# Ledger of designs, part 149: VH-VL binders against q9nrl2r1430to1533

Target 1, 104 residues: q9nrl2r1430to1533
Amino acid sequence: GGVHELSAFEQLVVELVRHDDSWPFLKLVSKIQVPDYYDIIKKPIALNIIREKVNKCEYKLASEFIDDIELMFSNCFEYNPRNTSEAKAGTRLQAFFHIQAQKL
Below, E stands for the ipSAE of ESMFold2; O stands for the ipSAE of OpenDDE; V2 stands for 0.75 times the mean of E and O plus 0.25 times the DockQ between their complexes.

## First folded at step 10 (VH-VL)

Design k181 (framework fv_ficlatuzumab)
Fold by ESMFold2-Fast, scan of step 10:
Structure k181 (fold): chain C 104 residues (1-104), chain A 123 residues (1-123), chain B 107 residues (1-107)
Amino acid sequence: as target 1 above (104 residues)
Amino acid sequence: QVQLVQPGAEVKKPGTSVKLSCKASGYTFTSYWMHWVRQAPGQGLEWIGEINPRGGTTNYNQKFQGRATLTVDKSTSTAYMELSSLRSEDTAVYYCARGTEWYSKPGLYFDYWGQGTLLTVSS
Amino acid sequence: DIVMTQSPDSLAMSLGERVTLNCKASESVKSYVSWYQQKPGQSPKLLIYGASNRATGVPDRFSGSGSATDFTLTISSVQAEDVADYHCQQYYSYPYTFGQGTKLEIK
C-alpha cells in the first residue's frame, strides 16, 4: 500500500465513474425510491463511498479496494433481477473493471 | 428550447434498410439518454432501444436486436436509428425521445419527443 | 416480456368530472411506471414518472398512484384540453413496454 497504489485506485474509480454504466453505482440507493433495498442488502456501498475511502487512504491493500468494488457489484446482482437496467449496467461495468484492475 | 427534429416521412421498399435521424438542440447532447419508440397506425407505442450519447452504450428490445442499430454523431448532436430487412409491418411513426440524465436510471422518463418520422414500407 | 394492460379502452366524461385510468402489469414493476398523454397527430407528452411524480409543467389536476402491479392516473377535474390517448409504461425491466392506451373524450 503506497503512493502508486493510491494513485492507481483514484484513476480506476475515475474511469468507473466516467463509464456509461456507472449510474446505478454513483451514490447509495435511496430508501425513499427503493424502500425494500436495505431489508435485502446488509452492506450497502457505492462509488462515492469507495472514492472517499481512497481519498482518506483507508485501503491498506489492493485486495481491500477490489473487495469493496466487488461487494458493490454483488449487491447489485443480489437485489436486481437479470433483465433490469441495473443488472445489465452492473454486468458490463464489472467486466470493464476486471480489465482495468489487471493494471493494479 | 429543447428540440428534437426528425424528417417528416420516408418511403422504402421491403427488404431495404432505412437510417432515420434525430437532430437535438437546446441542451447538452451527451448528458441525456436517447430513446427510439415506434407507433404503427392505430396501435400503441413500442420501445425499440436506447443509446447513451456519452459513451455510445446501447440497449435494445430483443424483438429488434440484429435489425435495429442505434448510433450518434456528437459533432452534429444527431442520433440515428438504422432498421434493416424492412417489412410492411415496419410501417409506423418512429419517434426519438430524450431520456434521463446519464447518471439516472434510463427509461425513468422520456421528457421531450421528436415530431416523428412516418416510415412507409411498401412495394 | 411484461405486459401492461390499461382499462377502460375508452371513456367519455363531462367537464369538471374526476377521471380514473387504470394500468395493470403482468408482474411486479415496483414503482417504475410512467404515464404519457398523446393528443391526435402529436407526439406523446410525459405526465407522471415513478408512479406518482408529476413532470415539470404538468397541471396539478394530474396525479399518479400505485405500486407493484396496479397503477392509476387520476385527473381531478377534466378539462377540454385533456382529450387524448393516455399510455402507461413500465421501465423496471427490458424491454420497456407500454399499455395499449386509454382514449379520453368529452361528452
Scores: ipSAE 0.742, ipTM 0.903, lowest interface PAE 1.0, mean pLDDT 93

Design k182 (framework fv_ficlatuzumab; at its last fold request DockQ between E and O 0.94; V2 from the best seeds 0.86)
Fold by ESMFold2-Fast, scan of step 10:
Structure k182 (fold): chain C 104 residues (1-104), chain A 123 residues (1-123), chain B 107 residues (1-107)
Amino acid sequence: as target 1 above (104 residues)
Amino acid sequence: QVQLVQPGAEVKKPGTSVKLSCKASGYTFTSYWMHWVRQAPGQGLEWIGEINPRGGTTNYNQKFQGRATLTVDKSTSTAYMELSSLRSEDTAVYYCARGTEWFSKPGLYFDYWGQGTLLTVSS
Amino acid sequence: DIVMTQSPDSLAMSLGERVTLNCKASQSVKSYVSWYQQKPGQSPKLLIYGASNRATGVPDRFSGSGSATDFTLTISSVQAEDVADYHCQQYYSYPYTFGQGTKLEIK
């Protein structure tokens, strides 16, 4: 739970944001662009929200940070069928995250 | 202005490979997806694949998986599509087309298209 | 793969007439449909994306509508310059697929 752990969270979020497959996850899904999203997804989250939580030191345990990232991917796979560009991006970014998260 | 410049024509024998180029100018090359689409004579459009020049991520139409390879050269703002094991059925006009910004859904639109390269595969 | 079916295959219209082109998806693609105009000997040009959004520089006479499986492109007052093939495309799922096109001619 210290400065090194928070720096590791920030570094990981930055690496996720820089990844090509981050585009479905950068910001909350727009209700205007995807009207039924919030009827299906009850705990929306995105990388900008997670990054803000990291910067405000709201994660006390690495498991809490990991849970928020996994929720983000879970929402993606719940809403988007497997053959969509969103689901393909989510699959690759999640694999990248699992590799990076081993450093936590 | 945005331009995508492609060679006019290529002639290849069956069984060979071809590498088609698409030189981009007038915008930040690494900020937009690039798509490849072909059109056989008198036929409709067929999507081959997409590449993000930013990180090199590709997605392919499964029909072309293993035969088509999409690459980019950032230093020259040039996209390439290599197609191997050519057959007469590969005779078509091959277009490159600019997609969305890297942070947006890649297939949302193809706003600028190259003039196309006519690939003829014959013996 | 999602199959996009366009109708009619071709039509001939008089200048100033309203024309409607149809596009049907074999399964729901939500609103993820674009329309392209392709004039003889030219590359396709984007007209509409997201079923109903007009692309920059496209004349007001072009409009798109529809959702799920049924989509239309409307030209409110056809002009001589509108002679072209019109293609619909879904980008809901991979692979992206196009209809076979509708050929528009002027009488």
Scores: ipSAE 0.762, ipTM 0.908, lowest interface PAE 0.9, mean pLDDT 93
Fold by ESMFold2, fold request of step 15:
Structure k182 (fold): chain C 104 residues (1-104), chain A 123 residues (1-123), chain B 107 residues (1-107)
Amino acid sequence: as target 1 above (104 residues)
Amino acid sequence: QVQLVQPGAEVKKPGTSVKLSCKASGYTFTSYWMHWVRQAPGQGLEWIGEINPRGGTTNYNQKFQGRATLTVDKSTSTAYMELSSLRSEDTAVYYCARGTEWFSKPGLYFDYWGQGTLLTVSS
Amino acid sequence: DIVMTQSPDSLAMSLGERVTLNCKASQSVKSYVSWYQQKPGQSPKLLIYGASNRATGVPDRFSGSGSATDFTLTISSVQAEDVADYHCQQYYSYPYTFGQGTKLEIK
């Protein structure tokens, strides 16, 4: 809730975007490149969408923001087997997120 | 013009290590993944690993994990691959190859290749 | 590791003939296959990525197709400069793996 919390959400999103392993999460998965993705993942989300929701003050609770970030990782692990580049990146970025989130 | 320059040859004895270089020019070095691939004489291509020069993130073929080390020097736009505990079966041409942009899946394509360094490992 | 098996191992063709090279993955790699041409004494050159997308500067006689486990590279009218080894590669899963290659010669 409040201005300080929204500033923290923005700072955390910026740190995630800057990370090397953000590449699978910057924008929604392309249906052209990955035709079956949206048959499997029903609640798609990406960092650009989360950043827009922060900018538009759409998160009323910190838990809502955290839930969207965790959904993003959960989607990655649901769709991508463990030995894919996406899953490896997701594992590292999620670990980074958990460290950064402790500082809130 | 995109260019990846590698030394032509290296000769090493078994049990030693080698650090191979790949100097990039003609593009923004930190914007693209860099890959290393080897080819033993008369044989196919074998992927060794990749590095994101932006922040140094690496992924290795498990076969080489613990023996291969990928690094970069951003100030000289140079990628390095160090291979330790050399064996005669490491004799091969070692290529560096530019991958995709850092914001894309890293193995999608290798669009520019160095001419390769012939590493000979013999007693 | 995902094994990429190419067939035939080699072939000799007359100029202007249509050539089909096959690549089979040991498990589904979806459409995550690229093809490389390697002329004698040279480094590989990208031809096709994403199973069917022609790389910049590649002649339109080269085309790729396939999905899941079965992929083809087609040369619609083979030219003398097409003498090379051709490699398929999957990038779906680590480690990235290449097929053993197909050697194309002109009769």
Scores: ipSAE 0.749, ipTM 0.915, lowest interface PAE 1.1, mean pLDDT 93
Fold by OpenDDE, fold request of step 15:
Structure k182 (fold): chain C 104 residues (1-104), chain A 123 residues (1-123), chain B 107 residues (1-107)
Amino acid sequence: as target 1 above (104 residues)
Amino acid sequence: QVQLVQPGAEVKKPGTSVKLSCKASGYTFTSYWMHWVRQAPGQGLEWIGEINPRGGTTNYNQKFQGRATLTVDKSTSTAYMELSSLRSEDTAVYYCARGTEWFSKPGLYFDYWGQGTLLTVSS
Amino acid sequence: DIVMTQSPDSLAMSLGERVTLNCKASQSVKSYVSWYQQKPGQSPKLLIYGASNRATGVPDRFSGSGSATDFTLTISSVQAEDVADYHCQQYYSYPYTFGQGTKLEIK
């Protein structure tokens, strides 16, 4: 089932990246543009990193994959107030992810 | 050259609805956020909402209490803003404006604007 | 909603003078402020984004500065073609909001 799970992870990452609300999550936040980000967020992560981990078969369990995705959203909500575009995008993308994750 | 073309004017009665159009050209329509902004006579600018033409994601100014609906027609590269339950206070020039690319932070800027549609709401 | 307050409401300057337009946010918007120029009878034109980044094609005499709640648009040497209304806008949070505008005229 490992190869099937890997394919499922790949597909889900692709779907997340293509989503309208993926823009806050495509790559790591720039320290230059957001100087205080890494003072607050200690475990930064983004879809490009998760994609790389999938490609390298670093996820042994679906729960590990899900944990990284949830961390990504958690970071967004920790740093961004609710009425920001980042938080709103994160909320919608997370909801989408939760629906898709049921297929894993 | 990027162009956003809007009709010149609309006249409506209070309580009715209007659907304003914005035809885009000179760029990939689905690759950029589209915003709507209005300006009452002699007043400042007011942001109405934004739409990502790629997937149809929208964000609205809650001031309009669901009266505003943003849509797009990809086949014609046209953005629409429908405003219902019109009031005299809705009299304004309504602009469509191109925002950032769909994979970027929206609201950062509006770099191209239509010429605006003057909506007059009067009994 | 975040309120953006511009000052002054209007001003008249002589050609070549330094012009300073101010914009104050009711709360911190970090550096998420843009400036627009609107000439009479025209649609707005982007001047500055991210508080201090000049948009493509904008003359060097225009500059933006500020952070948190206080922002400034500066014209180092005002020209006749700069007669317009100037609008600041925050995009830190929804809804995006604009100032009431500043009208710049030439004496």
Scores: ipSAE 0.904, ipTM 0.953, lowest interface PAE 0.5, mean pLDDT 96
ESMFold2, look of step 11: ipSAE 0.743; ipTM 0.914
ESMFold2 (binder alone), look of step 11: mean pLDDT 93; pTM 0.947
OpenDDE, look of step 11: ipSAE 0.878; ipTM 0.944
ESMFold2, fold request of step 15: ipSAE 0.724, 0.737; ipTM 0.912, 0.915
ESMFold2 (binder alone), fold request of step 15: mean pLDDT 92, 92, 93; pTM 0.943, 0.942, 0.945
OpenDDE, fold request of step 15: ipSAE 0.901, 0.903; ipTM 0.951, 0.952
ESMFold2-Fast, scan of step 17: ipSAE 0.750; ipTM 0.900
OpenDDE, second read of step 18: ipSAE 0.712; ipTM 0.908

Design k183 (framework fv_ficlatuzumab)
Fold by ESMFold2-Fast, scan of step 10:
Structure k183 (fold): chain C 104 residues (1-104), chain A 123 residues (1-123), chain B 107 residues (1-107)
Amino acid sequence: as target 1 above (104 residues)
Amino acid sequence: QVQLVQPGAEVKKPGTSVKLSCKASGYTFTSYWMHWVRQAPGQGLEWIGEINPRGGTTNYNQKFQGRATLTVDKSTSTAYMELSSLRSEDTAVYYCARGTEWYSKPGLYFDYWGQGTLLTVSS
Amino acid sequence: DIVMTQSPDSLAMSLGERVTLNCKASQSVKNYVSWYQQKPGQSPKLLIYGASNRATGVPDRFSGSGSATDFTLTISSVQAEDVADYHCQQYYSYPYTFGQGTKLEIK
């Protein structure tokens, strides 16, 4: 992708990280603290990994970037019941992402 | 070091609203969630809601949604809980309590509590 | 809503005895349970979070255990200063809910 596309991905990730509802997504879920997570979630991902991929220019298309962000939300909703703080944060952050992604 | 200062008492008539304050000091106000919990005389604790002072995000106990409004004033490091349409059963001690850091799961603990404001709702 | 039920409602112990307080959740809350101590006329104070982690400054005699639905707060050797109401709380799902409390007295 272009320089402007890479800058746009970085800006969007920074906006997501700064959002109040980023806390469930900042880093990979701890295997020690949540032992059953990796039995249920087959493709774990988090904002720190996505940001690293952006910085290394590993996304060739905007769709690849969007797919990784959507995978992150999908994992959240698969593991966490609707009334948990994780699921509520994911719902709000995903809505925020959809609005911001229109700029891509 | 960490302090949460609340007024001692408030008296209100049924049908009115009240705005309770909680002034924080001794830590970075925007780095921690703030929670509101009440306790009716001789009863257990009841969680009202939480606010992230960083961005203003709130989560409410559905029982209070629409009646309770949580806000913050970052310039004075003060949290507020406004409760409308007061009823006699709203008579309780109202606590503010500091939660976890903004990057952690909210509700994990409430490590510092204000001394509480006794709200009395009567005619 | 998840209902937290504490037992017993009240307990009178002699100094130095081991105290066990129970808390049961109506559905699994994993290990997302905290315990608070509330002395007469005072605000609650955090004792235990995440079912078993002792909060900073809390004496070693306090310990927590349990998972899923059944949780226990233990005081290995009760002291006069431990006279208080003890509250358990789940933070697994909204709304966060507390038990009704257990009152600990010294006889």
Scores: ipSAE 0.732, ipTM 0.902, lowest interface PAE 1.0, mean pLDDT 93

Design k184 (framework fv_ficlatuzumab; at its last look DockQ between E and O 0.80; V2 from the best seeds 0.73)
Fold by OpenDDE, look of step 11:
Structure k184 (fold): chain C 104 residues (1-104), chain A 123 residues (1-123), chain B 107 residues (1-107)
Amino acid sequence: as target 1 above (104 residues)
Amino acid sequence: QVQLVQPGAEVKKPGTSVKLSCKASGYTFTSYWMHWVRQAPGQGLEWIGEINPRGGTTNYNQKFQGRATLTVDKSTSTAYMELSSLRSEDTAVYYCARGTEWYSKPGMYFDYWGQGTLLTVSS
Amino acid sequence: DIVMTQSPDSLAMSLGERVTLNCKASQSVKSYVSWYQQKPGQSPKLLIYGASNRATGVPDRFSGSGSATDFTLTISSVQAEDVADYHCQQYYSYPYTFGQGTKLEIK
């Protein structure tokens, strides 16, 4: 049901945030720290934003929730080369997410 | 004040292993990446790897992959680096160094260093 | 691996002179460069991070500049206590790598 599904989203976000590899994704990338980020990434998103969307019940379908999470990772991989700490963290976190998402 | 305390020296035979310690104090141990860097006599610095003491996530220099193992003991705020299959070329001062907070950018520079442990590998 | 090449390998300067140390990356590391000072028998000390940010407690005479591949550490007026090896480091990608170091001496 919707309530259970929403709870599942909440829990999954909590688990993602708690993960060691969540650091690139906790909040939007700082334009000060990464001046060119928003020139490249046109749909920025982060776990705090996703969490808020969950809390506001903006996700009507699990697919929408998953899409945002995947977008978050996609952005990371688009901007960051493979051997960057962000990309490696993203790879591990995404793998974790995919496992957890199967439970949705 | 932030302190990273390392033992002064270790002497090992080739082919053996060593486990170096780094006791951290003066900050929240689990909040910062811990790095290991070595310096052979008269040489530059070489990054070995990093560990997130929070959950134990590690990243290694591929050069040391499979030979270096980073661990932490959160209860004692101590980081460890074990290096196996020691060679004479492993003779160096091994530093532990505090990196950035695990949840922060810009990245992995090292603001505090231990005094280093001199590892001598000789027959 | 990204290679960081420092130049010169060594230099001797007179007190009060302007010192310029260079570090070149084999590929762009954006601004993810740090500089360390290492005095004889001591551990490295962070001077600069993010290419141009001075670490806490670092004298104003030290400054860092550069982006992408070319970086510079400048000492506006070298002092006797600045005798040391200086290391640049990139932390843009794994493995994090250091330059070979520059030895600064006073004439």
Scores: ipSAE 0.635, ipTM 0.894, lowest interface PAE 0.9, mean pLDDT 95
Fold by ESMFold2, look of step 11:
Structure k184 (fold): chain C 104 residues (1-104), chain A 123 residues (1-123), chain B 107 residues (1-107)
Amino acid sequence: as target 1 above (104 residues)
Amino acid sequence: QVQLVQPGAEVKKPGTSVKLSCKASGYTFTSYWMHWVRQAPGQGLEWIGEINPRGGTTNYNQKFQGRATLTVDKSTSTAYMELSSLRSEDTAVYYCARGTEWYSKPGMYFDYWGQGTLLTVSS
Amino acid sequence: DIVMTQSPDSLAMSLGERVTLNCKASQSVKSYVSWYQQKPGQSPKLLIYGASNRATGVPDRFSGSGSATDFTLTISSVQAEDVADYHCQQYYSYPYTFGQGTKLEIK
């Protein structure tokens, strides 16, 4: 959407980055540290990339922005079993995101 | 110089609670996860839980969920672990240990440990 | 819970010998294993994280290897100061768990 939506997207991304549970999502997963990640996850995305896309006005619809954030969580749950620290963080951050997204 | 300072000993009766402290110095307290680990006499190490001092997020070993409470006081750079409904099996040395930076996987390393508090639970 | 089983339970070595300590996980923990040294009466000290990375200040004679379920800590030439208990720990999934420890002594 418009300028108001882009400001809301930026504010939401800032809130996600500030959350304690953002740590798995700040940057793309390192292939060196996690060698098999990109064998499993074909559409990698992270908060720094989403934030850059908001800053460059690459989201035309709120649904496109939401889809990228949900892809980020979906990747986390696909790669990480539920009892890992990444999956726990993802679950809590996704719940926080759903609450904040209702304000859009 | 990173230091984690803990009281040396505590003695408690079964059925009571204890709140153990861990005073951190020599680093930015809110930038690192804090963990609690115990060691019963002659036994191995057992992870209790972790707290992110930045926003207070906690993760607990399910064995202690409902009995252990991790908190921090950012103004004094102090971490606390409260354990309720004490029983003799809780007799152990309780360590605080610094984890990774908040933006990293929390259990990857415990690079600095307190000297431990010996908790004795007996009638 | 993921069980970390260390072997041997204890051993005595001559100075200068190569020591290999084993740690086996009950299921894959990828490379999310750390090793700790605990000298008598002291708190643990980090040696290795990520299966193979030496922590700051750890002598070169300590090395770690392994992945998935089978991990080793190697001391290439054991010294008198290496008398300690050694613990492996997985951090792949909650709860983080430690092995029961291996006691190393000098004979």
Scores: ipSAE 0.777, ipTM 0.924, lowest interface PAE 1.0, mean pLDDT 94
Fold by ESMFold2-Fast, scan of step 10:
Structure k184 (fold): chain C 104 residues (1-104), chain A 123 residues (1-123), chain B 107 residues (1-107)
Amino acid sequence: as target 1 above (104 residues)
Amino acid sequence: QVQLVQPGAEVKKPGTSVKLSCKASGYTFTSYWMHWVRQAPGQGLEWIGEINPRGGTTNYNQKFQGRATLTVDKSTSTAYMELSSLRSEDTAVYYCARGTEWYSKPGMYFDYWGQGTLLTVSS
Amino acid sequence: DIVMTQSPDSLAMSLGERVTLNCKASQSVKSYVSWYQQKPGQSPKLLIYGASNRATGVPDRFSGSGSATDFTLTISSVQAEDVADYHCQQYYSYPYTFGQGTKLEIK
């Protein structure tokens, strides 16, 4: 990682945030609203955390950035059954991510 | 302040299609999901589908998949539901309803409802 | 589809009485249940969302409780204006489904 990789990661996070299906991923799941989430999901992550890591230059390789995004989707599918609005949003946003990530 | 205005009634023949409108005012149209729900005379409520006016994303009740089409016109803050291949069983009041903000779980609440359009499918 | 079953189908209450309306889901819906009031000739109005959160402007006499499969709407002191059909709805999974409704009447 350099400034060009940081710019690319920032642009991709912005595209994900702007997508209609970003709502389950914008911030960490609330323990108050979803009490059992953190009993099931051991490595929680969200777009706001990933964006902060990008801004602090914590990703040295594109693979590290991609791994964090994929962890976010894996957590979604682990917790949410396929017919929930979360799982449907995650499926569409992940497909969008895979298309955009080809630019990296 | 928030208003969703729908026509009072529509009469259609079986086999035709109808396009119902819902004109929104008093809020930022693209910031909230829009839902369509129907109610047959003397029956309960039935969810048809939802659209996010922000990006155009739609989700449908499988029962209406392929027959219902949800669209929006951002320039007029109007939502539309087109229903094709009409049957007498489609006779119902059709409501549009404002859902959650785009960044929240859809379907959690429908906080403002239109007055409904009575669709009568006559055979 | 998740089936929502409401009970009773109808009930008649005296002014000031506490009333409880029940809603059962055929599968766990966690806390993703909302309640709507529909007065005769009117569109539905949101009362409760997320099983227990009262919507803005809804009187304190209305409260919701429950989780998983069993949900309750309580009106602590029924008023004449509460004559309506009450509908529960799950938004846990697609398609969103409503119960058949409970009709509340005053004696």
Scores: ipSAE 0.776, ipTM 0.908, lowest interface PAE 0.8, mean pLDDT 93
ESMFold2 (binder alone), look of step 11: mean pLDDT 93; pTM 0.948

Design k185 (framework fv_ficlatuzumab)
Fold by ESMFold2-Fast, scan of step 10:
Structure k185 (fold): chain C 104 residues (1-104), chain A 123 residues (1-123), chain B 107 residues (1-107)
Amino acid sequence: as target 1 above (104 residues)
Amino acid sequence: QVQLVQPGAEVKKPGTSVKLSCKASGYTFTSYWMHWVRQAPGQGLEWIGEINPRGGTTNYNQKFQGRATLTVDKSTSTAYMELSSLRSEDTAVYYCARGSEWYSKPGLYFDYWGQGTLLTVSS
Amino acid sequence: DIVMTQSPDSLAMSLGERVTLNCKASQSVKSYVSWYQQKPGQSPKLLIYGASNRATGVPDRFSGSGSATDFTLTISSVQAEDVADYHCQQYYSYPYTFGQGTKLEIK
């Protein structure tokens, strides 16, 4: 990908971070606070990791960027039951992401 | 000094609506979730819902679905809870309470509470 | 909905005694449990969050423990000022729910 694609990825990550429902996704889940998380989730990821990858130009295709964001949501729904605040936030943020990702 | 100021009492007739206020001061209003909790006389606490004053995101207890509406006015740092179709069973003390920071798990802890508004619903 | 059940409903203790209050969740809530103290005529006050973390300004005699479904609030040496209703709450899943409360009195 080009310069415009990298700028688009950065703008989208910034929009996700600013969203009310970003709180479960801002940084990696603490294994001290949630000890069983890493027994269930084998490919952990968070917005801070994704943003770092954008800044280091590690995404060559929009599909790679989208895959990492979708992995983040998939992990959320795998670990958190539907009625938790994490799952509710994930559902709304994912819907927001799908609308914004149409621009990529 | 963090303060949540609520009116002392409200009296309403069945079938009407009420809009209770909670004026926040002493902190950045948009940085913390605001919760609403009620307590009927001699009974336990019951969670009504939460609002993020930053973006207006709300989550409600299904028991109050269609009757409770949470809003905020950022210009006055005031949170509101409107409850419609009032019944005598809605007689309770209604508290606003400050929750987690916006980027933290909502409802993590209610660290500051308003003094409560006693709502009496009677004919 | 997750039901929170507290026991006992009420208890009367002598000054200086160790007090144990119990709270049981109908299903696992991990460690997402808070305890509140409510004195007569006052708003609830946060004592413990995350099952075991003491809130700022809360005396060391108060401690919380437990995980999953079984939680305990302990007062190591009860004082006259501890007369209050104590409420546990889960904030793991919606709707957030409270126990019915335990009333603590002094003999």
Scores: ipSAE 0.724, ipTM 0.892, lowest interface PAE 1.1, mean pLDDT 93

